# Designs tried in a protein design chat: miniprotein binders against 7-carboxy-7-deazaguanine synthase (queE). Part 16

Target 1, 235 residues: 7-carboxy-7-deazaguanine synthase (queE), of Hyperthermus butylicus (a2bj90)
Amino acid sequence: MSRSARRKTSALNTVLRVVEVFASIQGEGPFTGTYSVFVRLAGCNLRCPFCDTRYAWSLEAGKPLGVEELVEEIARYEPSLVVITGGEPLLQRHPLNSLVEGLESLGLRVQLETNGILPAPARDEQLWRVYHVVSPKDVPVRVPGAKLHPSWVDYARATGRAWFKFLVANEQHVREVAEYVAKLGIPRSRVYIMPLTPEKLDMKELLELHSRIASLAVKWRLNFSPRLHLLVQLP
Below, E stands for the ipSAE of ESMFold2; O stands for the ipSAE of OpenDDE; V2 stands for 0.75 times the mean of E and O plus 0.25 times the DockQ between their complexes.

## First folded at step 8 (miniprotein)

Design q7 (from q6 with L6Q; at its last look DockQ between E and O 0.68; V2 from the best seeds 0.00; counts 0 for: pae E 2.2 > 1.5)
Fold by OpenDDE base, look of step 8:
Structure q7 (fold): chain B 235 residues (1-235), chain A 82 residues (1-82)
Amino acid sequence: as target 1 above (235 residues)
Amino acid sequence: SKIWVQIFFEADDPEELKKALEELIKLAKELGAKVEYFIEGNRVWIIIEGLSEEVAEKIAEEAKKLAEEYGLEVEVLIEKWE
């Protein structure tokens, strides 16, 4: 009877700055409709004018939480997916790898949301194994310093575990996205366009915007992401 | 209203990038602005929360001068939030 030595990896004692942990439905991208636990990390290297999570921009907006405690908290929700989001999660790359290791050890699926500015995961990182939804901020609305790191295109081709999600308001934005993905060699099957929603849309305006952008997705042969959580009034 | 200055620097030499960053941080502190920055290799993202439009403009101008002095690529945006 060989005692499997549980290597207490010292990595479980790393600290993340966390804004919030909550359960909801994934409203966006390839996992839309999935019962998910969201982990919103603090800190972002951008100040996008269209950001809906401005409260997560400062590292100081997050509380320090141990990775082990966070894994236990997440596991209590019995999620079908763990979504790691925030400002920019990859600013906390080291403890984030430890979090992913902990979650994967429980058999939990993980999706990262990132702006794609920082390098894609290397093969030796735990992050290399998870799903990624990259949301570039250089197209169609350019934010300073938001240039997509080229390693994300390589990662997407090598693993098939990355998708690219673009915020669009009109057909000109969709054209710019189509040109951008063609130039970078991103497969169209990995591209999602999503409505850019102003803060003050009523439900009727929100539905009309979704309809227009979905029609453009079909016309331009791109995938459509809803803002499902807004449509069904969930977090 | 809050005013942010977003600055991006990119350099061939990370040491020149660091010098420019240090000077800009010093200026921002002297002006009473809050500074956050993120370094990755030869790139830095700097977020400065300004006290006024005048302070934001001064920081933006200095960032451009530092980029010229140190041979950096620079992007600057002033954002005003109501």
Scores: ipSAE 0.521, ipTM 0.816, lowest interface PAE 1.1, mean pLDDT 92
Fold by ESMFold2, look of step 8:
Structure q7 (fold): chain B 235 residues (1-235), chain A 82 residues (1-82)
Amino acid sequence: as target 1 above (235 residues)
Amino acid sequence: SKIWVQIFFEADDPEELKKALEELIKLAKELGAKVEYFIEGNRVWIIIEGLSEEVAEKIAEEAKKLAEEYGLEVEVLIEKWE
């Protein structure tokens, strides 16, 4: 997908391919526990083995919605946070900036979830001012073309509005993440490790995995992210 | 079972990237596969599905051949799901 080169003002009449809009609790990362509206955009440039939202992979899975219509729908939920996720939301970068502008005009707080392989926001983008949780997919499990774009580290340092979240299953994975973030110069305060949850875990197994990964986070002096929505059985 | 071929190309020259992509799409269609792709600058991600293992291997081999021919960086993964 091409990146937008059009003026920001002209983008307000654009269309997003949207899989679903729903209210829930943000279950992961620095905003864990926040009453949120999730906007799941269609399309992803990856096919990760661990993906739990495979139904959003194809751009065709989304319905075309006008940005103004979408802003109105989101606002009716009265969210404390709007979480833009997907697939990979930055594949629809230009209309996404238009959506952010609309949400910003209503004073709504926005967080983006991204795999980080497309560049971080430029200063003249509406996305520059929103919060980002970046989940690189080239460590510990490597997916083709999943290299984190280096601009995300620069963006995080310049703005303080990005955090990096990594799926891990064991201590070897945590070691690999630690080496990766050290090489890239990502501060520990911006790093979360989160349980890599296989399909078909029962609640006991899920809690045991959380306990193990949380203990590793303490041992390695990294932040821990739960998958809270799984623990409390919310979407 | 479902089989996916994930291909990533990167080039200094976007025109060579485009040509390699077009040839790969043509091959995949001739072999009855569904193709989705995403372009950003001089990088492209290609997802090919609806394949037998034999066809997936053929497409992966051709992707590597095209990358060598056009001077591209390439990464390929074949994934099988039961």
Scores: ipSAE 0.495, ipTM 0.792, lowest interface PAE 2.2, mean pLDDT 89
ESMFold2 (binder alone), look of step 8: mean pLDDT 82; pTM 0.792

Design q8 (from q6 with L6M; at its last look DockQ between E and O 0.93; V2 from the best seeds 0.00; counts 0 for: pae E 2.6 > 1.5)
Fold by ESMFold2, look of step 8:
Structure q8 (fold): chain B 235 residues (1-235), chain A 82 residues (1-82)
Amino acid sequence: as target 1 above (235 residues)
Amino acid sequence: SKIWVMIFFEADDPEELKKALEELIKLAKELGAKVEYFIEGNRVWIIIEGLSEEVAEKIAEEAKKLAEEYGLEVEVLIEKWE
């Protein structure tokens, strides 16, 4: 027993910096409408002007939480989907892979939300097997250093487990997205356009924006992503 | 009232990237700013905050100067929030 007390582990390898864990509905992308548990990780390598989760930008915003404890907390919600989001979750890649391993051992389905700047999962990572919604931030709304890592397109082709989601405000933005995805070889079936919400909007404004972007999605034969959680006033 | 400077460097030579990063970190700390940075391969993202607009512009200009000096690709954004 005394020998066990002298063993050391790296807290960074078994700990995630977590801002919040909560149950809600996935409001965006291909899994819209799914009863989900959200795990918001701290830290982001970007400071996007239109970010709606600025409180997660700094790594200091997160509290350290052991991966095993986190898996148990998530499981108690009995989610249909576990959404790992943030900031940028891939900044905590190593303990994130441990979390994914624990969740998969319980048969829980996992989706990652990422800005796509860091490389896609390698074949030997637990993240290889989860679903990814990649939101590039260099088109149409350009954020410095937000270039999509080319491995995400390769990953999407190899696995079928990635989709690409773009914030748009108007038809010119949609045209830019269409040109971008064509250049990268991303098929339209993997592309979502979603309303760009630059300011606090009232419900009427939010609905009007949704209607306009949805109409553009139909016109351009792209998938539409709502911000459903905003429309139904859930976190 | 809050001001951020986002700086992105990309280089062929990681050593030049490291030198530019170290000089920017030193400058930011001398000016009383907080700095976070993230490195992946030959790319670095640098986020500097706690600045006046005047200081933010000085840091942005220094980042561009360092990029020229060390042969780096650079992108800079100064962003302000309340």
Scores: ipSAE 0.406, ipTM 0.751, lowest interface PAE 2.6, mean pLDDT 88
Fold by OpenDDE base, look of step 8:
Structure q8 (fold): chain B 235 residues (1-235), chain A 82 residues (1-82)
Amino acid sequence: as target 1 above (235 residues)
Amino acid sequence: SKIWVMIFFEADDPEELKKALEELIKLAKELGAKVEYFIEGNRVWIIIEGLSEEVAEKIAEEAKKLAEEYGLEVEVLIEKWE
């Protein structure tokens, strides 16, 4: 009877700065409609003028939570997907790798959302194994310092576990995205365009915007991401 | 209204990047501003908050001077939130 050595997971004692944990439906990207637990991490290296989560920008906006406690909290929701989001989750890369290890040990699927500015996961990171939705901030609206790190294109080609999501308001933005992905050699099948939604849209305006951008997605042969949570009035 | 300055530096030499960062942090502290920064290799993102418009412009000008002095690529954005 070989005693399986309990690997002392010393790595689970790491701390994340967390803004919020909540259950909802994934409203965006390739996992749209999935029952998900969202973990919003604190801190961002950008201040995008169109950001809908401005309260997460400061590292101080997050509470320190232990990785083990956070894994247990997430597991109680019985999620079909764990979505790690925030400001920029990869600013907390080390404890985030420990979180991913804990979640994967429970058989939970993980999606990271990132601005793509920081390097993609290396092969020795736990983050290498998860799904990534990269949201570049250099196209179509350029935010200073938001240049996509080239390693994300390489990661997408090597693993097939990355998608690229672009915020667009009109056909000019869609053209710029199409040129950008062609220049970088990103496969069109991995590209999503999503409506850039101003804060003050009513439901009628929101639906009209979705319809226009979806039609442009078909015309330009790109995938469409809704803002499903806004359409169904979920968090 | 909250005004902040976002500064991005990129350099071939990370040590020149650190010098420019240190000088900018010093200036921001002397002006009573909140500073956050993120370093990744030869790139740094600096966010300075709690500024007047005049102070934000001074910081933006200083960031450009530091970039010239240390041979850095620089991007600067001043944002005003109501």
Scores: ipSAE 0.553, ipTM 0.834, lowest interface PAE 1.0, mean pLDDT 92
ESMFold2 (binder alone), look of step 8: mean pLDDT 83; pTM 0.794

Design q9 (from q6 with L6F; at its last look DockQ between E and O 0.88; V2 from the best seeds 0.00; counts 0 for: pae E 3.0 > 1.5)
Fold by ESMFold2, look of step 8:
Structure q9 (fold): chain B 235 residues (1-235), chain A 82 residues (1-82)
Amino acid sequence: as target 1 above (235 residues)
Amino acid sequence: SKIWVFIFFEADDPEELKKALEELIKLAKELGAKVEYFIEGNRVWIIIEGLSEEVAEKIAEEAKKLAEEYGLEVEVLIEKWE
């Protein structure tokens, strides 16, 4: 195996199953408003009732793309942020670390969106240096097998690069989130509450829900996340 | 309508978890269902597309029986979407 042959063989084994790549605005969490390229990976270990990306649930929904080609495609957009989302991106952990390596070599800022069920990055992973928005699915809506892995709290404390985002519809949900994060020792500065938006809200209803949840965020001294892309009708 | 049976197993012994998974996959395939699964440590998440509500309920019942047989923790969700 020559050096060239070894490199070719390694690149062949770093493939991601990708549903879509597109430019838009990050509409949620601490990076709201940032010009971003979204990479939606296939596969999810959950089937949440309120998921708005059901088309990414099956691993078969994704097309195989080589990591090097994907990095080149992303770079052409000249993004301010690369958002890796899905399904659940950590189901493709090995090639995902390769993607992060390629993106970081170009100086691109990367954010991962995860349900937090699989462990947080280890120190020797490329994902260690990436920003993470963790959306636990065991509160307030409980999904089987959705327990947040405890390493995410340790990771957030050690690195300052993780935030926790919760879908809420009302004050009871916010109370449950507040109790949950307090028990886990997650500081309020790392917590976002975001409107749980049922399908088929009109714009007036969507704005009223945003207003209600934002008011609750102020009342409970938590950060508020909009669903900005819905308000401005972007993907 | 498309019906999913979502099954989560957790075990102290990963070999018991593997045995239960293999039996469940065998049953699901005999019933003509499509199966995806994900393993991490002593945990497995299994997604099965059922052919009918009756088949989905049968698979869910068998998952619970296997969990009892092999000493696993189990959680099951049956859900329709469409």
Scores: ipSAE 0.368, ipTM 0.741, lowest interface PAE 3.0, mean pLDDT 88
Fold by OpenDDE base, look of step 8:
Structure q9 (fold): chain B 235 residues (1-235), chain A 82 residues (1-82)
Amino acid sequence: as target 1 above (235 residues)
Amino acid sequence: SKIWVFIFFEADDPEELKKALEELIKLAKELGAKVEYFIEGNRVWIIIEGLSEEVAEKIAEEAKKLAEEYGLEVEVLIEKWE
């Protein structure tokens, strides 16, 4: 066994705290409609009042899983995309790089979802090669400590593998997003607005909200993300 | 109902940030609260859970005092969950 093979085996022995692994359709962002395996990691550095995955906030909510076993589990689903999400996946940055290396070795495409508070991947990280959907939490609804790390703008410009997704409820929120992306120099073609959905919307209200926000996306010349999984009643 | 306090500190000097963090962790533990924290450079996110309203207010006030003492930027949020 070559020295390279021994280093790969040691990296695959790292442990992630995982809340859940499941197959579904990607409901949000640039890969909407893609058959995906979702890996929800445990732990978050925020407590957003609008979070729909509150059960993932504590690191203790996740089970320790080896990276190798997790790669094998994911591969059995034959996904078109692997979505790494959670609370905040980048809190487990080291084992996450090992997971990405394992998945890429099988030819699997990977998308990370992040709040953008922690630094973007460096060029020497495996995470540099994957797709990223950054969801800032400082605009339009400001969560304390949710300031976007500036390296994400640089990463987006350097690689073209990042998009920015913002939760919006009305035209004022869309205006604030437009001002924010202009100030930071984020290309509009990389910006998605998505409906901020209260927990108690029925299907009629959900469709009306989608229609209203989609119309605002056209008016403001921004991309629209549905919450497709909610519309089609998938996880 | 579960009450928690979310605290964010930012400093120019990471050592002043650590001092404030240590004092706040000490206080939270003395009050029987669960503490989680995340450090990245000159920024820290502190999450304190298992509080009464009175204890949450006390922790929030102390976080503001520590920020003034150590010259930190501070954000505090008290949340109540049913």
Scores: ipSAE 0.490, ipTM 0.800, lowest interface PAE 1.2, mean pLDDT 92
ESMFold2 (binder alone), look of step 8: mean pLDDT 84; pTM 0.815

Design t25 (from t24 with E27K E34R; at its last look DockQ between E and O 0.77; V2 from the best seeds 0.00; counts 0 for: pae E 3.6 > 1.5)
Fold by OpenDDE base, look of step 8:
Structure t25 (fold): chain B 235 residues (1-235), chain A 93 residues (1-93)
Amino acid sequence: as target 1 above (235 residues)
Amino acid sequence: SKVKVEVFIEDEGRTYFFIFKVDSPEKLERVLRRIEEFLRRHRPERVWIIIEVEDPEQARRIAEELERVFRELGYKEVEVFLEGNWVLVFAER
């Protein structure tokens, strides 16, 4: 009587803590204007004072969702891009690789948004195949613990699938970003500067800030990211 | 009172996290000692400790204790952030 050892595939790689799933337009970075499904993951290893998603900081703010159920939910929106964001998505790295595998099997394009503190994807991870927008939190506003992991620079050079997005409020911030990317050897063609909006601005102030930062992007020969969702009043 | 302790660890390209719900000062002290014992034993490459406490003075005391522990363990970088009842301590080996 041969006991078939059913390998219990460990349930740990199949569940994500998800805050919200919604469809909108990607407002930021290289995919600005793309119809996207956003998957906001719970948990963050930072407490940025300017964070607009503070409700995602706790892992407990997320509900446990199966990867298969989440893939089915995402697919119903017929997205042109799946954006995985949150607090810090890479805190859930193992089930996140399973999610990416599921989404790629349906031919869906995936973008990860990360703070860049945790190591970049390795070649054997499903995450290696997707697009990454890294948002360093050490420049120009220094957040403790926000040091960019060096592997993101190597990943960007090896794959061409990473961009770096910096929040800036003025020309001094743009200078600090330019010095930082030069020091780390980040290609300027992969750098985006984006308006830092620490307070609730009205539409006039928001447009003026966008105009100023866009002009600085041209002057400093950097890419500009809008906050398009704020300008068009979408989630 | 709901004190929450979150520990994030990156070591050898692996990320771990631990979450502790604390309902008493005695349990908080026990959790802090367990974190210290873990750090002494394993000395992971990168550590983030995030604590939400009841008052800013408790936050300050915990931050000073954790900073001392990381320095005594020989961590090269130790960063402390205090915002109201929040403590963030980062350390790199």
Scores: ipSAE 0.612, ipTM 0.857, lowest interface PAE 0.9, mean pLDDT 92
Fold by ESMFold2, look of step 8:
Structure t25 (fold): chain B 235 residues (1-235), chain A 93 residues (1-93)
Amino acid sequence: as target 1 above (235 residues)
Amino acid sequence: SKVKVEVFIEDEGRTYFFIFKVDSPEKLERVLRRIEEFLRRHRPERVWIIIEVEDPEQARRIAEELERVFRELGYKEVEVFLEGNWVLVFAER
C-alpha cells in the first residue's frame, strides 16, 4: 500500500544504512581542525576514480541503525561538530532529516558533505539549517552524471550555509575550477581548492602537494583546504 | 557470472533506488527487461545505472544496450564510464 511508498513515522522510517561512526578531526573545508564525529552513510550514485571511501559506495556496505540509537551514540562522543558524509548522504534523505532533527534537539552542530547532484535542502527540511560542503565531481576530473544541481548555488546565496570544495592537482585544474565557478556564479569566498591526493603518497610528497596547492589558492584568490587528517595521520 | 545492478533515479525532486543481485542468465534478463520497461514507461529525468560484473565483455554489451534504450527514448545526455569491475550508465532528459 501507500505505507511502503511514504516516509512515515515507523521503525523503518527511522533507520539509516550506516557504514561507520567514529571520532576524529574534520580535516577539510571551513571547519578544519574541529573535533568531530563522522557518520558515514552507505550508497553513492557516483564511482569517482580518486574516491578515498570506495568501501561506502554500495548501499549494502551499510548496517541498518535506528536514528534514535544513532543520535545517542553520537552524543556520547560529545562532539563539537557532527559530520554526515558517505557515499552520498542525500540518497537517504528522509531518515537523514530525522537524524538532523535529533541532533539539533541536543544542540549539536551538523555539517553535511555531498556531491551536490541531488537538490539542496528545501526551507521546510531540517537539513535547511545545517552547514553543507558541496564537492562537485564534474570538474576538474569529470565523472559521468556528476552535474551540480543548480539549487545549491541558490541555497548558498540564500543561507550562507554552503561552501564548494574542489580536488585539484595542478594549476590546469585550478583554472578549470575558476572557469566553472565563474560560469555558475559561485563567489570565490565560497570556494575551496584541496589537494587531490593519489593513493599512497609518502609524507614528503603529501607536504609538497599541500604547499603547491596552497600557493595556487593564494595566486588565484581562492580558499585553501588541507587534507589535515592525512597530515596528522587520523582517520 | 555474478551481476549486481544498482539503479538510482531522480524525477521531479523524488529519489528512488533499486538493487538487484543476479546469479543466473535468466534472472539477469528479467532484471534488464524490468529496467527497460520502467524506463520506457516513466522516462525519469535522471538515471544512474551501476553494474558490477566479473565479465567485462558482458558489462560492455549491457552498457551498449542501455545506452541505445536511453537514446531511443530521447535522453539528451547519455554517458558510460568503465573502471575496474564497475560500469556506470548515466542518462538525463
Scores: ipSAE 0.339, ipTM 0.700, lowest interface PAE 3.6, mean pLDDT 87
ESMFold2 (binder alone), look of step 8: mean pLDDT 82; pTM 0.817

Design t26 (from t24 with F81L L88M; at its last look DockQ between E and O 0.86; V2 from the best seeds 0.00; counts 0 for: pae E 3.6 > 1.5)
Fold by ESMFold2, look of step 8:
Structure t26 (fold): chain B 235 residues (1-235), chain A 93 residues (1-93)
Amino acid sequence: as target 1 above (235 residues)
Amino acid sequence: SKVKVEVFIEDEGRTYFFIFKVDSPEELERVLREIEEFLRRHRPERVWIIIEVEDPEQARRIAEELERVFRELGYKEVEVLLEGNWVMVFAER
């Protein structure tokens, strides 16, 4: 009888399709170096040629997990940061807001990684209060369907909780990023350029690429993001 | 079943997704017709259709048909990415 009374609890009906949960360091962007738990959600609305997480593209790649169960699993790692990534996490927006609520109730800091195609959080969403690293895929190499939703720029200005990260291979790419962010009115302080790493580089080549892109970041007065997890050989 | 059809939709601030597992050419044809009927009825603001098939020529034919459907329905931006055995069609009104 007691179980029947609990049947209608809405929190028990919220499910996410999850590819993997693991501990590592945040290797990219403004929180680089932070001990993190990564939650990779299934499904992506893009098929980027340079994607290094193709195994998360399909929604079928994920297993259904209840939000309450997932919060408990994450908490056991005692993370300094919870990184929600994917695929594209905003495809599972409703249960994602429930996950964020659960994580924040435990005092856990949350960062979302998104391609920015779906709109930025509304003020009444739990996602409004978390940090976002937005990686537009329409510059420097345009991916079909990868149009940044303009609300992300407004959100970044209103909250200070969003940054924009771009994969670049050379100075031509950096110039294109600089022109793009200037056109959209994105402040340089919110922009990261990050090495576009070919599928296979040895460590010497990887470090040389990092050095070259970091030098360009200084030249163009943009923030530099490493791919630190690759340099230290973590997942 | 090596054929999957995934549809992602954004319309009026809401998002939807559909997954179809397709085990035969007849099922694929029916799924594509159902998607077309949905698009004709609702004309959502932004649509991503992602299809993985076994045959690159089949992928090409599907991409052409979907692009034609979206343009017939008056979508202003229609883009196709074709990579081997898979296709993504994006359309925006």
Scores: ipSAE 0.317, ipTM 0.695, lowest interface PAE 3.6, mean pLDDT 87
Fold by OpenDDE base, look of step 8:
Structure t26 (fold): chain B 235 residues (1-235), chain A 93 residues (1-93)
Amino acid sequence: as target 1 above (235 residues)
Amino acid sequence: SKVKVEVFIEDEGRTYFFIFKVDSPEELERVLREIEEFLRRHRPERVWIIIEVEDPEQARRIAEELERVFRELGYKEVEVLLEGNWVMVFAER
């Protein structure tokens, strides 16, 4: 392999395809209410019919950004958490490990959001150290190709740094989630149910849906995730 | 009109992706054959193929072809999502 090929491989590990970087409040999961910088990565291996970030599906929707420049940009916001999301962030696993290393060197906490299809971090990856919110897409609404990789259950048990977030619209969906997590041996304390929100809900309908799903979370002994950003009209 | 072919592969704990921009039907057919030849040679554990085409009937035909190819290669699970002018085919070995 020529010196030119080694320079190309090193450059591939230092560039991310980024759709957007913005500051907001984490609206979802275990860090709800945290002042966060969101890094939305481009590219997804799914086409979920209920996806609210369809603009991130193509790798070409992202701009190439250097990891160092991106760390500096994130640091200027003084975030309490860095949330890495996208289409599927783990499609860019190599430069993503470099990003995590840079952010952790500044003492910044990192949360990854993933569909859970690709393998969980290995012990030698920088990603092993961060928090993960896995959003399976095989239950309750089955998306083709959305099978949860079993290594996420093992990672959750080994580290305690993973949570599983499921989109639900009704009690039948909550039942299916409860059966699924029992079958896979996912600890119920790591499970969040979140309202599946159609695009056209008004604020009253959105609050009524949150109330119904929160009541089901209590009934079924699961954690509840709001969509807080929608309730407070933040990005 | 730009046809786009996206191939995602997970094999032996490694993820790869390939993106093809296709400017003609003849080039699309070439890319599909190259993907099929790749699949025949390597038989990766998990494959996602996402194709955006000009019309729904072309998407349907490609879905049927890819599903047939994965089944002929002995993949245990083959899933198809067809929505308008795009198709996703997933296969697991």
Scores: ipSAE 0.653, ipTM 0.869, lowest interface PAE 0.9, mean pLDDT 92
ESMFold2 (binder alone), look of step 8: mean pLDDT 83; pTM 0.822

